# Designs tried in a protein design chat: VHH binders against MYG1 protein YER156C. Part 7

Target 1, 338 residues: MYG1 protein YER156C, of Saccharomyces cerevisiae (p40093)
Amino acid sequence: MNSVKRVKLNSKMSKQICTHSGSFHADESLAVYMLRLLPEFKDAKLVRSRNPKDWEASDILVDVGAQYDGVKFFDHHQRGFFETFNEKYKTKLSSAGLIFKHYGRDIIKTILNNKVSSSDLDLLYDKVYKQFVEALDANDNGISKYTIPKDSNLEPNFRDNAISIPGIISGMNPNWNEDTSDESFDRCFARASEFIGGVFVTLVRGYGQSWLPAKALVAQAIDERMDVDKSGKIIVLPQFCPWKEHLYELEREKNIEKQIEFVLFTDSSGAWRVSTVPINSTSFQFRRGLPEPLRGLRDEELSTKSGVPGCIFIHAAGFIGGAKSKEAVYELAKMSLA

## First folded at step 30 (VHH; from yd with Y33F S53T)

Design gg1
Fold by ESMFold2, fold request of step 32:
Formats: structure tokens, sequence, C-alpha cells
Structure gg1 (fold): chain B 338 residues (1-338), chain A 121 residues (1-121)
């Protein structure tokens, strides 16, 4: 009876991927998914085993085998393993990072249906590692997000493991008081791999199909800023896009660092927004705020006090406002420059 | 940082007794579910016993009534008393640390290097 479970019946000329049996984690769950995105491994069967016979029979091993050769063995548990993504990183790779290092460009290209230039692929490769894969590598290797003083008595205000990707994957393992057969672990692994794979694919598509195209829009808006206002401090996006990270990098590239103070765009309703520019991409502080006497006002009161018809609101903290027309949000930005 | 060091393994005759222990460091031992697993050469690991932070114990059917898991939180030490040993108990025995989440289903996320137990027959 059990002989049938060891063979995938619908595969022809398929490769074999091996990872360890028993309890599984996020890194090999993603590593297996990533491999199966590649043409070479798209129909690969998976063997979860700690038996060297199964290692020998496999075409590629992830997270098992205590070796790393960049061809067949992609484990990171062996003593003396210190590989990083490249010289810019201190984070030691896990099996996910190893597979992404070697195959990440091909994986991204496949996810984007080959609709990506070579230079864009290089940008996405770096971006996806930095924003997603590095954290999985760090988590699997026990690397702390922060450097914490050794004598701190640090306790969390709440526990968040159950809402983290590694914690969710850990929770997909069979419980100790349920069926803990190899068959059960393999079924649960398939669910976990599909889950983290979906998260990964969504992120890659977001960067490739939304984040990357936004850079060109921001660059154009910057190049046209003198037509918007003589100060050069106000830009207009032709449509809403994820602009913040691109703005900072483009300012550096164009030697205009910290010059842009306001970004104007339409929202989904067709109304206009005036956004301040944060000091950096993770800050809630802004380079220049909307006028302090107008903060927290809405509608007719705001329009009357500002002298600008058609205002909708200015946020109480002054970082964003809205109005019915482009001209109105421009006037709100312009008066903030004085 | 985190360390689990097993000791106390050895060669014993069938029907005999042996205690293995696990010295823990690098984490607050009393806050974690702990357990023992075993692996015979060339075979897959099996979970044999677990103990909660509150002292509740759980055993695999193959060891119930013969093995006793215990912990000493003051010494950061986990124990497995093995009585009435059988040849099929021959394995490398690994100490395992559970997740911090109190009151949740227990899962292991760290393992020691193991200590060998051999039962002659």
Amino acid sequence: as target 1 above (338 residues)
Amino acid sequence: ELQLVESGGGLVQAGGSLTVSCAASGFTFSEYFMGWSRQAPGKERELVAGITTGGSTYYADTVKGRFTISRDNAKNTLYLQMNSLKPEDTAMYYCAKGDWYHGSPYKFDYWGQGTQVTVSG
C-alpha cells in the first residue's frame, strides 16, 4: 500500500527535489516553491527525507545534506557556513537565500512572464532580497532585527509570532497530538509551501508591475517641476503611484536632494490630494508641512479660512490635504512655501 | 546564544534503566515547552515525550509507562528517565525547545546535538 505514496504518477522526465523530513520551516517551504517556478523543476517531485539514499537519488537538495556546492547541495546548517547574498550584506543565508541567490533572476523573470528587461531584473533581484528574502534568512539563522544591549531585561508588550510568516508556517506543522506520520507532515508541507509561495509571488509582481513603473512617472514629474511652480518644490504625478522611495533616490541621482516638498495627485474618486514629503521613507516627519492654522479644518471652514475654494480637508498633523481641483491643492501647497 | 547540551547516554542491557539530561542556556528555560525526540541510524526522528511550562507531560504510545520526562527550572535542565529499556529504544536522543507562545499548540523549533542510547539485547 505505502509504495504508491512514493511516486508522483503524472510526471514525465521530471527532476527530484529533496528536503528534510519532519518539522518544516519557512525557508525550505519557500525554497521548494521557488525551485518549482523554474522550467527545469516545474514538474519536479518532492522527497522529504533524512536518508542519504534519497539524497543520492535527488537532483537538488535544499535545507538538508549538510553541504553547499551551488549545484546540487543548498544547505546552511553545517559548521563554517558563512555565505551572504553579496558583500553588501552581513546576514547569513538560509536555504531560501541560497536558492534565491543562485536562481532569483530566473524566478523573477518567470513570475513576470518574461516581461522584464535585464536592467530591471537586476533592480528587482536586489529589491526582493532586501525587502523579503533577507528577513527569512535572518529569522532562520536566529539573527536579531535590532542590536539590543546584552544586559537589557527586554520583554515584548505582546506576542506576534502567530501573525508572522515564520510563525504561520510553524503552525502548519502537525500538532504533537495529531497524526504525526511522514504522510501527514508531507501534506502539511505542501500547504505551507503553497502559502508562502503565494505571498512571495504577490510581492514580486507588486515590485515588477507597480513599484518599478512608478519610477519613470516620478522622474518625469521631477523633470517638469519648474512648469508647476518656479520654486521647483512642487511636483504633479500624472496618476497616483508609489512615489516615496523613488523620490529620494531620484533626488540623489539628479543632485537635488531634499528639494521637493509637496506631491500633488488625484485619488480614486478624482479628487485631488496634496501630500508633504517625509524626511525619509519610514518617517512620519515631513520636510515642510501644510499651513498650521489650517490643520484639522474641513470643507467650508477650510475653504473660507484659506481663501481657496473647493477644499475638502487638511489632516490634523498637516501631512496631507485634499480638494476638489488641481488648482486648489496647488494653492494649498504654494501658500505653505511662504 | 541558544544552547541545548544532552548527556547521560550509554550502553545498557534490555530491561535496564538510564537517565539522560539536557542543559539549556541562552534563553529563559522556564518559559518554554520542552521535549525529547529520538532517531535510530538511517531512520526518521520520532517525538517521544514533552513537558509544558506548567509541568503537564505527554508521551508517545511506544514509551508510555516506561519513560518519565521532568524539568528542573532552577537548574535549566530537562530530564528523561528511561526504564524497562528495549532494543527498539536504541537511538540518538535529542533535547528540543518549543515556541515561546504560552497556551498555544506546542511545536519544537530548536534541537540539541544528541546523546546516544544503545540497548543490547
Scores: ipSAE 0.000, ipTM 0.169, lowest interface PAE 19.7, mean pLDDT 85
Fold by ESMFold2, fold request of step 32:
Parts: C-alpha cells; sequence; structure tokens
Structure gg1 (fold): chain B 338 residues (1-338), chain A 121 residues (1-121)
C-alpha cells in the first residue's frame, strides 16, 4: 500500500509541445516551462525533434519550424521576422518573448494562484517583460546591452558569461566528451527548463506579492503627507517597502512630480530612517539632501550638533540618516527643508 | 558569415590513409574548441575527435590510435589524419565549432556540410 502508482492518463487529453533537438538555450527552455504552467499544457508531452513528422504531430511548436502564426508556430529564426513585444519596444522577440506575448497574462495569473486584479495583471505583464523576458529576447538575438561607438577600444576586464542565465543554461548542455544522445540532451533540457523556470517564477512572485502591494502603501503615505508636515514634502511609510519606483509614478499620476523630498520609515531593527528621494530611480543625486554640516556625523556628536536627541548617523553623502525615534528623523528632515 | 568547409574526402581501400581538412571563416578560429564528427548511413552523428585551443586532444575509443586531430591557427584550418582505415569508418565527416569561448567546457553549435569518406574492401 505504500507504493506510488503511475496515474493513468487519458492520452486523448494530453497535448504535445515541440522544440528543436540538440543544443538548447535559455529562450526555449523558458518558453517550454511557461507553456507547462498553463492548464491546457500542464501534462503536455515534450518532443525535441528536427523531424517535420514530429512537428506535424504537435499542438504547439516553439523555437523550431521557421514560422510564426501566433497559434501553433512560435519560431523567430526565419528571414523577415521582426516582431516586438509592442510598439514601445525595439527588441526582436525570441521564442520566450513570443510565448510571453501571447500567454503572459495567463502565466502570471497562474503563478499568483489567480489572486491578482485585472489592472494589477496589466502592470505585472509589462513589468515582467521589461525586467526579465526582454533581456532573454535580446540575448538570443545577439542584441548588445549598450550602444558601442564604432571606433572605441572597449575591452572587458573579465568574462562573465558563466554567471549569466544564458551562460548557465548553455553550460547545462552535455559536454562534447559525455553522452550526447538525444536522450541525454532531453534530460539536460528538462533540468535547464526547471532551473530557468524557478528563476522566472521567483521574480514574478516577488513583483506580484511584494513590489506591487507596496504601491498602495506609498499612495496612502502620499495622501496623508499634509498631516505629517504642512509642506507636503515628507511622507511616512507605515512599513518598510519598495517605495522608490512607485513614488515617481504616483507623483506623476497625482500631478505633484518632484514634490516629495523625504521618506521616513523603520528599518529591520526598529530604528528609524530618513531617506532623501533620488532625482530618478538610477541616480545617486537627490532632490534635497540632509544638512551638509551634519553629514558623516554619528551618535552623540550628531545629536549634539543637530540639537536632535537620539540620532544614530547621517551618511557622508547625505542621502540617508538614522535615529532612534520617528520624531528624531522628522526633525532631521524638517531642518533640511529650510 | 560563419563557414566551415570540409575537403579531402574520397574512396580509400581498407588499411589506407586519408587526411581531411576544414577551412574556417567568420569567427576567431584560435579561440574555439574544434572537432570532427561523423555520420554513417542509418546511424546517429558521432563525435570522433576534438582539440582545444591549447592543442589538447580527444578521440572516440573507436578511432583512438588510428586518427590524429590537429589545428593550424595561422591558417584557420582543422585537420583529421586517418590511418588504418576500416569499412566501418565510412561516413560523412563534419567539422564542428565549439559553442563556448575559451575557458569553459566546450559545446558544439555549428557544423559544416561535410566531406564523404568511403572505405572499401
Amino acid sequence: as target 1 above (338 residues)
Amino acid sequence: ELQLVESGGGLVQAGGSLTVSCAASGFTFSEYFMGWSRQAPGKERELVAGITTGGSTYYADTVKGRFTISRDNAKNTLYLQMNSLKPEDTAMYYCAKGDWYHGSPYKFDYWGQGTQVTVSG
């Protein structure tokens, strides 16, 4: 009674996914994984083949068949293929991008156990493409991350392929001196697909279950800012959360761009932080800095010079500080508004 | 355009010798692991020999001691010297380019059109 029995399957209900045999890469490894997240392909048979008879027998083909019709064929290798995610993108799709374009909302919804609103789903669909899938498309199509001037003498200081996702997946192929049978490639593909799928699912869950819920907290903090300080330039977050990107977007939505200058929150130890707001999400420059005479000071020296009890530090560059109480970090921010 | 062009195949009596070569272009030949594969009628493609950028060699057990792989990085050319040929060596021989840049385990990602080697008798 303790034995695990194979579940009887109705072969009429099983779908078949096909991709190419031989060496595999990140894009089809992810594409196959994404398809298997969908209910209709959950138990699908995978066939890795370059034989047209196997293509003909399959319900969906990724990265093989030299066609794209948006229904059965999802290849990107054919001459004249120029599809992008939408008009806002110049990056050519790979098979991963093609599957995500057509099924990405259903895929995200499945990963999040259908616990996502329609508006949130639209946001996550765009976010996940931009932050993850676009780079795989670009890599597979040989698109450089940076525009490199023709006459530059750029030399890498080191090689980093082995720590990139595409490089890791490529390294999961059988070595030239190991078993290179179709069966070996198929086993290695299954491992690679599971690996990149795990990375993808973790990222989607992070955006859907952590990043996205933070928007509501930031929105509320913005709405209550006049209760914090009459200037409206200081907000208090009720919990530590990923606030920066949301703040910029909400400012735009509320027609108050560039008005918030300080964000107060607790850190993991229960101490309070006062953060400046960078001029944009990638800048080390801030809209308004903490007081210059106080930068780099700590503890009693900082408390004495500032006149604020309970200070812990102000960073030498002035972008963040800490204190033992909410009142203390508020006073540090207030001084900066002078 | 990346190209691997094999030459030197032909008909040889059992026990004879033959050298096939592969002219490479469209990539930095000296920085890639290279190899020879073969495919006999009705059989799967088999890796026969490989050579690293530093000149270290690999051979399938079926050809070890009879075949010698070499490379000339100045000429962008890969060679396979085949001695003591047997009828079972009859196959299409393909030049293969490694998948990875130097410094990691090598994988093949490109093959030429092949050159036929036929061993009679």
Scores: ipSAE 0.000, ipTM 0.170, lowest interface PAE 18.7, mean pLDDT 85
Fold by OpenDDE, fold request of step 32:
Structure gg1 (fold): chain B 338 residues (1-338), chain A 121 residues (1-121)
Amino acid sequence: as target 1 above (338 residues)
Amino acid sequence: ELQLVESGGGLVQAGGSLTVSCAASGFTFSEYFMGWSRQAPGKERELVAGITTGGSTYYADTVKGRFTISRDNAKNTLYLQMNSLKPEDTAMYYCAKGDWYHGSPYKFDYWGQGTQVTVSG
């Protein structure tokens, strides 16, 4: 009597995600997408409903249910809800923020195919929130980007809602004069979720695969700066990378703030660049500019006037230049330090 | 007073080596590109080598691969190491100060008195 061990195909019952029906917004669109990135919810059924029975039947609720417990209920519409990402942030969370808060690390890991260290993961976790999710939360909760003084009659010069992600998502809803059935909304929601999800994934990949690796390059360049120039004011990157933010942060970490004035690197063409360093991340003002008499000059004229062979250009504003060789851009930087 | 004083010249056999030096004073040596020029009898003065403040070097085609220009900013001294000397290298060698703080090896505003280098064939 061969006990056919009925391998109970534990039919891994697909999880069910529930969000609200009707018009949809960017926050729950992203929330659903984020969840579906996770193995646990990869094959999850989505139910868009305002029916408590559907809530009960669901494994996780986003942007519906008027509760937040960090397990099943991830809504922010209830009274007395004041949850933020952490103590560093004042922005009330939306469903996107709530999901990200709890699952963000895993989401990032998934997007980056687990090619991220723990330390980097924490960094990315915060970065992704700060640079993307917070804005969505703010938008959904009606939080202004700006602190406008009470007495200020500041009026926007233009409207940008239509070009914002939330605005775009809003526009993806069925029109009033179109099919406004639940099925239509569901179809549109799926599209919206994929749209914002794509943006999100691209952003996360950018941070994980481009921004983060650049940190190491900048750090190394800083460490080697004295070998480049005894002043310590010039660093050399092996290639272009997003160095600015990292530079500021690393300068702070190393207690060498405002010391570096020029960044040399190769561009995609193989030419060398000499870049000034802005005063801060939001400023177009540089710590030290390239020589004023050379600004706007190109090629032979620049080379002749500067006495540096192989120059390509110096921007008219003086914040960046290029040359054919490392030595040339170094000389340009040195001229500027003088 | 700005001064450039060359030394180290002399008679050397073809194929030999010689190093000439230039002691600089009266200006911030480290802030200027420097160079060597030479003038042979009956010929015009020609640039031999130049060095920028950053250490970039330039050489005339005639001396490329044989001569090396260097500088010691701490000593305010410019050097020209000459290897594989040829009779055609016979000339008065002049130390030259750049007219700007940066690298035009072709623009000089001050010259030393020179040191004679003679290469015997």
Scores: ipSAE 0.000, ipTM 0.201, lowest interface PAE 16.7, mean pLDDT 91
Fold by ESMFold2, fold request of step 32:
Structure gg1 (fold): chain B 338 residues (1-338), chain A 121 residues (1-121)
Amino acid sequence: as target 1 above (338 residues)
Amino acid sequence: ELQLVESGGGLVQAGGSLTVSCAASGFTFSEYFMGWSRQAPGKERELVAGITTGGSTYYADTVKGRFTISRDNAKNTLYLQMNSLKPEDTAMYYCAKGDWYHGSPYKFDYWGQGTQVTVSG
């Protein structure tokens, strides 16, 4: 006569993750995904509920429960919550940040198939938080990227929410005029969690498999720079790699700050490039530019005016050039040293 | 808690000098680009001076040769020495902190509450 729901009891054979029901956000969508990367939770049932009985039955709760204890409860909505990633950060954690703080090393290790040293893992842990997770924490806690003076008339030049990760996740919720049952929200959540999880995994793999190994190549190139040119201002990479951030850090570590002015490498076609070094990774200014009279020239005109055979181009702004040979790009860098 | 606390503002006669300072806490001061911005009544905020982690300096054209930015990493303090002050220098002066790890000399992510500098005469 009455409908009876089958009660599913929590047991150690079937782990259960709980988060809130209803509209979902990037925060818990990522948190759930990260948990499921861990061996303990890879087969866990997800329950999206605001019912305390479901909380009690769960092994771990993210973004609900009004509590943070570091083992079962990972909520950040309660008053008096002040947890940050570590002493270097002021951004308050969201549930994603909490899960990453406690499990981030194991998560990264899993994504990289355990092919990462302990010291490299520490570097990646810090890197991934700073470059990705911190922004999600800030967004979820309503923290502005900028501190804006109280009576400011600042207005954006355009709207970008629809191309942001939090905006995309928000848009993956059921529309108000569609099926808004718990089952519909759960289906949409699963799709959103897979989406942000894919973004996260791709980023982690990029840092672990591309960015991090490049440090060794840059370090070697710096160590060999006196063989390239006695000034020590020109380095040659054995292959293209993401070198800029590493260069600045390695110069600091080796007490040669601002010494390197040109980086030579091959592009994907096998042609050679000569790049200037920006003052920092986000500046349009460079430490030393390619020769001003040659900027904007190409091919035969450039080769003739420079006296260097095989030139292809020098950018009009002078920050990069190309040539057919290593010797050619070296000569372009050398003459730039004045 | 991250804080930037400016001090040293006040009233000064045209042609005079003044030093403002900014006490920083809650972050590793030596790892960040720091700067001074100002906002005069009825005008847009402008970057007045900046100093990188390596000690390189930037000055707006309107203050070149008159203002000197410096930092004392041991005291976590940023300074702006202002000489040959003009009435046009009257403004609220804000200490500003740059981004972590990339030390952008042109981008700031935090400002103090400011100290008022008023130049009469």
Scores: ipSAE 0.000, ipTM 0.087, lowest interface PAE 22.7, mean pLDDT 85

Design gg1
Fold by OpenDDE, fold request of step 32:
Structure gg1 (fold): chain B 338 residues (1-338), chain A 121 residues (1-121)
Amino acid sequence: as target 1 above (338 residues)
Amino acid sequence: ELQLVESGGGLVQAGGSLTVSCAASGFTFSEYFMGWSRQAPGKERELVAGITTGGSTYYADTVKGRFTISRDNAKNTLYLQMNSLKPEDTAMYYCAKGDWYHGSPYKFDYWGQGTQVTVSG
C-alpha cells in the first residue's frame, strides 16, 4: 500500500501590497513596481486603500499607514519622520526611497540577472539612489533642488514640472470630470506604475550594462597612460564610453587628481576624438583646452595651420576636436600641453 | 504641509440649506482650482462642483441650480452652499485641490478628510 505522500502543494498564498487610494504620485508608483520585481512580491496583489482593515490584511504597506518599521510599514507622512538613505544624504525619504533603501540591492540584482559583483552592487546601489531615487524623494517631500538665498529674486525662466516624471505621473490621474471611481484610479495607477517602472529599469540597466563596464576601460587607460605620453596627461580609450565620472573617481582613488588633461577615443564613424577634461563633473570649464588659434577651424585649414595631417575639426570653444587618426589627435593634445 | 480641512456638515431636513467650508493651508490657494466631491454609502465618489482660479464654476447635473461653489482667496477657504437639499444629497463631502503639474486645470491631486452631510426626509 504505497502511501502516495500527497505533496501538499503549499499554495504559496500570494502576498498583498497596500498603498493609499485616490490620487497617486511617482513615489508609491515606483515603490510598488520595485517590490513586484522581487520574487517574494512578483505575484502580489495590490490593494489601494485607506482602511486599517486592509492594512492589517496586507503584508507590506507603502506610502500609507503613517508608520515606518522597515518590515511591513513603509510610510513617511507621520510626524517625527526624518529617515534618509544614509549619512551622506540629507533628503528625507519617500515611499520610493524607503523601499529602495531596504530592497534596492536585491532589486538591482534582479534587474541585472545577478550578473553583478558585490562591490559593483554597492556602487550601483548608491549611484541609482543618487541619480534617480533621491530626486523622487525630494519631489514628493517638497524639497527644492536648489538652496536659494532668502533675498534672492531668482525666478525660473520656465516651468519643467510637466516634463518631469512626477509631473507626468500626476497627469496620469483621472480628470476631475472623468471617472473618479476607485477602479478608475486603480487602472490609472497600474499604468503609472508601469511607466515609471520602465524608466527605472532602463536606468538601472544603463548603469549596470553600460556605465559600469566603462569603468574598467577608463581604469585600464589610466594604467597605460605613461605609455601613451610620458607626462601622464593623456589617456586613450579604445572607443567612446562614459568616462568622465569614472575618471574623477579613479583619479581620486589613485591619488592622481587633476593630472589627466586629454582623453582620446574613436567615435562611431571610426574617426578619432581628442576631448578635454572638465574641471569637475558639472563644469563646462576644462582643465586644459585645445590651442586657441586652432579653435573653430576645420579640415584642410586646420591641418595646415596645426601642421597635423588629417584633422577634421576643433570646436570653437576648444573643448573637443577630431582627426582621422590616433596619431593626429595625439599631436593635437601634445600641442596643447606645450 | 498641505492641508484641507472640511467643516459645516451635519443633519438637515429635506428642503433645507447647508454651507460646508474647506480651510486650505500649505500651498498657494489662489493659484489652484478647487472642487467638491461627495461619496454616498455604496456609491462611487462623484464630482459635485469645481471652481477655477479665474472663478469659473462647474456643477454636476444633479446639483446644478441648487449648489453654489465659491472661494475666498484672502481666507484660503472654499465654500459650497447647498440649497433645496434632498435625501439623495446625503454623503461625505470632500474638498479637493487641483493639480497643475500637467498643465490641466481639471485634475485633483489632494483630498481632505471630508465632512458628513445627512439630509432627512
Scores: ipSAE 0.000, ipTM 0.244, lowest interface PAE 14.8, mean pLDDT 90
Fold by OpenDDE, fold request of step 32:
Order: sequence, then C-alpha cells, then structure tokens
Structure gg1 (fold): chain B 338 residues (1-338), chain A 121 residues (1-121)
Amino acid sequence: as target 1 above (338 residues)
Amino acid sequence: ELQLVESGGGLVQAGGSLTVSCAASGFTFSEYFMGWSRQAPGKERELVAGITTGGSTYYADTVKGRFTISRDNAKNTLYLQMNSLKPEDTAMYYCAKGDWYHGSPYKFDYWGQGTQVTVSG
C-alpha cells in the first residue's frame, strides 16, 4: 500500500493589499501599482477599506491605518511622521514614497527585467525618486514646488491642475451625482492605478533604457574633447541623447566642472546641432551663448552673416543652432568662444 | 565587509526569557531596516520581527506580545527580547539586514550565521 505522500502544494496564498476607501489620490494609486509589480504581490487582492478588521486581514496597508512600521503599515497621515526619502531630501513621504523607498530598487529591477547593474540601479533609484515620486509626495502632503514669501501676491497666469497627474487622477473619481458606491470607487481606482502605473513604468524604462545608456556616450565625448578643440570646451556626440545631466555629473567626477560650453551632435534628420550648456539642470541660462548678432537668423542670411556655409538656424534666445555639417556647427561654436 | 554576528542563544525553560543580540558591521546600520528571522528544523525560515530605521516595529502573530525587537544605532546592535518562551519557539534565530539602503519587509539581503534558541518543555 504505497502511501502516496500528498505533496501539499503549498498554495502560495495570494496576499492582500489594503488602502482606504472613498476618494482616492495619486499616491496610493501608484503605491498599489508598484506593489503589484513585485512577485510577492503580483496576484494580491486589493481591499479598499477603513475598517480595522480589513486591516488586520491584510498583508500590507498603504495610505491607511495611521501607522508606519516598514513591514505592514505604510501610512503617512499619523502624527509624528517625518520620514523622507533620505538625508538629501526634505519632502515628507506619501504612500507612494514609502513604498518606493522600501521596494523601489526591486521595482526598477522588475521593470527593467534585471538588466541593470548594482551601481546603475542606485543611480536609477535616486533619479526616479527625484524626477517623479518626490513630486507626488509633495503634492499629497501639500508641499509647494516653490518657496514663496508669505507676503507675495504671486498669482498663476493659468491653471495646470487638470493636466497634472494628480489632477487627472482626482478627476477619475466618481462624481457626486454618479454612482458613489464602494464598487464604483473601486472600479475607478483600478483605472487610476493603471493609468499612473503606466506613466511610471514608461518613465522608469526611459531612464533605464534611454537616459542611462547616454552616459557612456557623453563620457566618451568628454574624453575626446581635446581632439575636437584644443580648448576642451567643445564636445561632439555621435547623435542626440540626453546629455545634460550626465555632462554635469561627469564634469564633477573628472574635476572639469563648467569647462564645456558647447555640445555638437546630429539630430534625427541628419543635420548637425550646436547646443549651449545650461549653467545647471534647471536654469535657462547658458554658460556661453551663440553670437548675439546671429540669433534668430536662418539659412542663407545666417550663413552669409556668419561666414559659415550651410547654416540652418540659430535660436533667437541663442541657446541652440543647426547646420548641415559638423564643420559648420564647429565654426559656430568657435566663433562663440571668441 | 558586511557582517552580522548573533549572540545570546541557548537553552531556556518554557515560560522563560532570553535576549539575543546582533552586532552589525561593514555598513551604515542606522540606514537599514533590520529584522529577526528564525528557522526550525524541517520548517521554512520565517520573519519574527522587524524594525525600521525610525524604530517602528513589526511582529509576527506567533510572537506578538511576547517578543520585543529593538536597536541601538550607536552600538550598531540589534536586539530581540523573548519572553514567555514556548517549545514552538525553538529555532535558529538569524539577524537580517534589509535590502539595499532601506530594505524590503519581505526580503533581506544578508543574514548572520544565527544563534540557536532551544526551549525545553
């Protein structure tokens, strides 16, 4: 009588995520989506509830429960909550930030199919927070993008809330005069979560698959800069790529900060560009501009006035120009250095 | 080199108390989620308790009310005070470091060698 040892298929019981019921916001929408990217929560049930019994039955709570313990409770509404992403950031975390803080590296790995080195992962982890998650945290916590003096009568020229992710998600809630049942909210929440999740995944992929690879191109261009021009102030990229942020970082790493003034590259059309370098990543001011007398000119007029054949344009603000050849944009850069 | 060294394990009678400690080195202890896991013979390793960088705590249902996790960042030491011990608590207890700089509550990236806790009935 061969006792068939019933291999108890440890049916990995699906986990349960809980968030609050009713009106929803961008932070918990993203938090839930992020969790579900992880293998542990891939098949997790979502319960939206403010009932402690539901909390007890859940494996993880986001944006509900008035507690943060880093294991089960990921709420930020409680008194005495001052958690930030790290010492470099002052923005109080929301549920999105809390989840990202704890799981962000794994989330990024998952999105990028584990095709990322440890060092790059750290870079991406910080980048994704800085460029996306922090803003959501700030929004949810009512933190302004700007420090405005209390006595300032600054008024916005226009409203942009409706085109912001938080604004869009807010608008995805059931209307007061529609079905406001829990089921309706749950359906709407699911849609909102998918929406912001899609944006998030696209962003992470962009950074991992586009932004990050550009670093090597910029590094190489910097290394070859003396062959381009003896001044070391001009670099040539083989093609357009997101070079600005990498340039600043690489300059710092190489102890050549603020030395590079022009970046030459081909655009998607095959034309050549001459770009100025902003003084920083958020500034509209450049280190050195293209010649003022040439700004706003195009084609033949520009070519004639500059003495450089094959010019296409110089922007009126002087931060970028284009020409038909590498030599032409180089000459434009050179005359700007004079 | 990252190290977690557990100590304080031993034989204790049911109903007794024991404190295990974990000395951490090779990383910035204060920046990481830490935890205790245990593994009994023939059983899977399970999370017993966790503590965040801010000192918030989590306990498994099986130990809730009996165990207390704490940390001393100045000493780079993690503690687990175990009270009202039961034979079912017999296991190798492992100190665990959270993933990366903050850690996942469900996954640790490093464990110590463990300290044996045996509770006699």
Scores: ipSAE 0.399, ipTM 0.773, lowest interface PAE 1.3, mean pLDDT 92

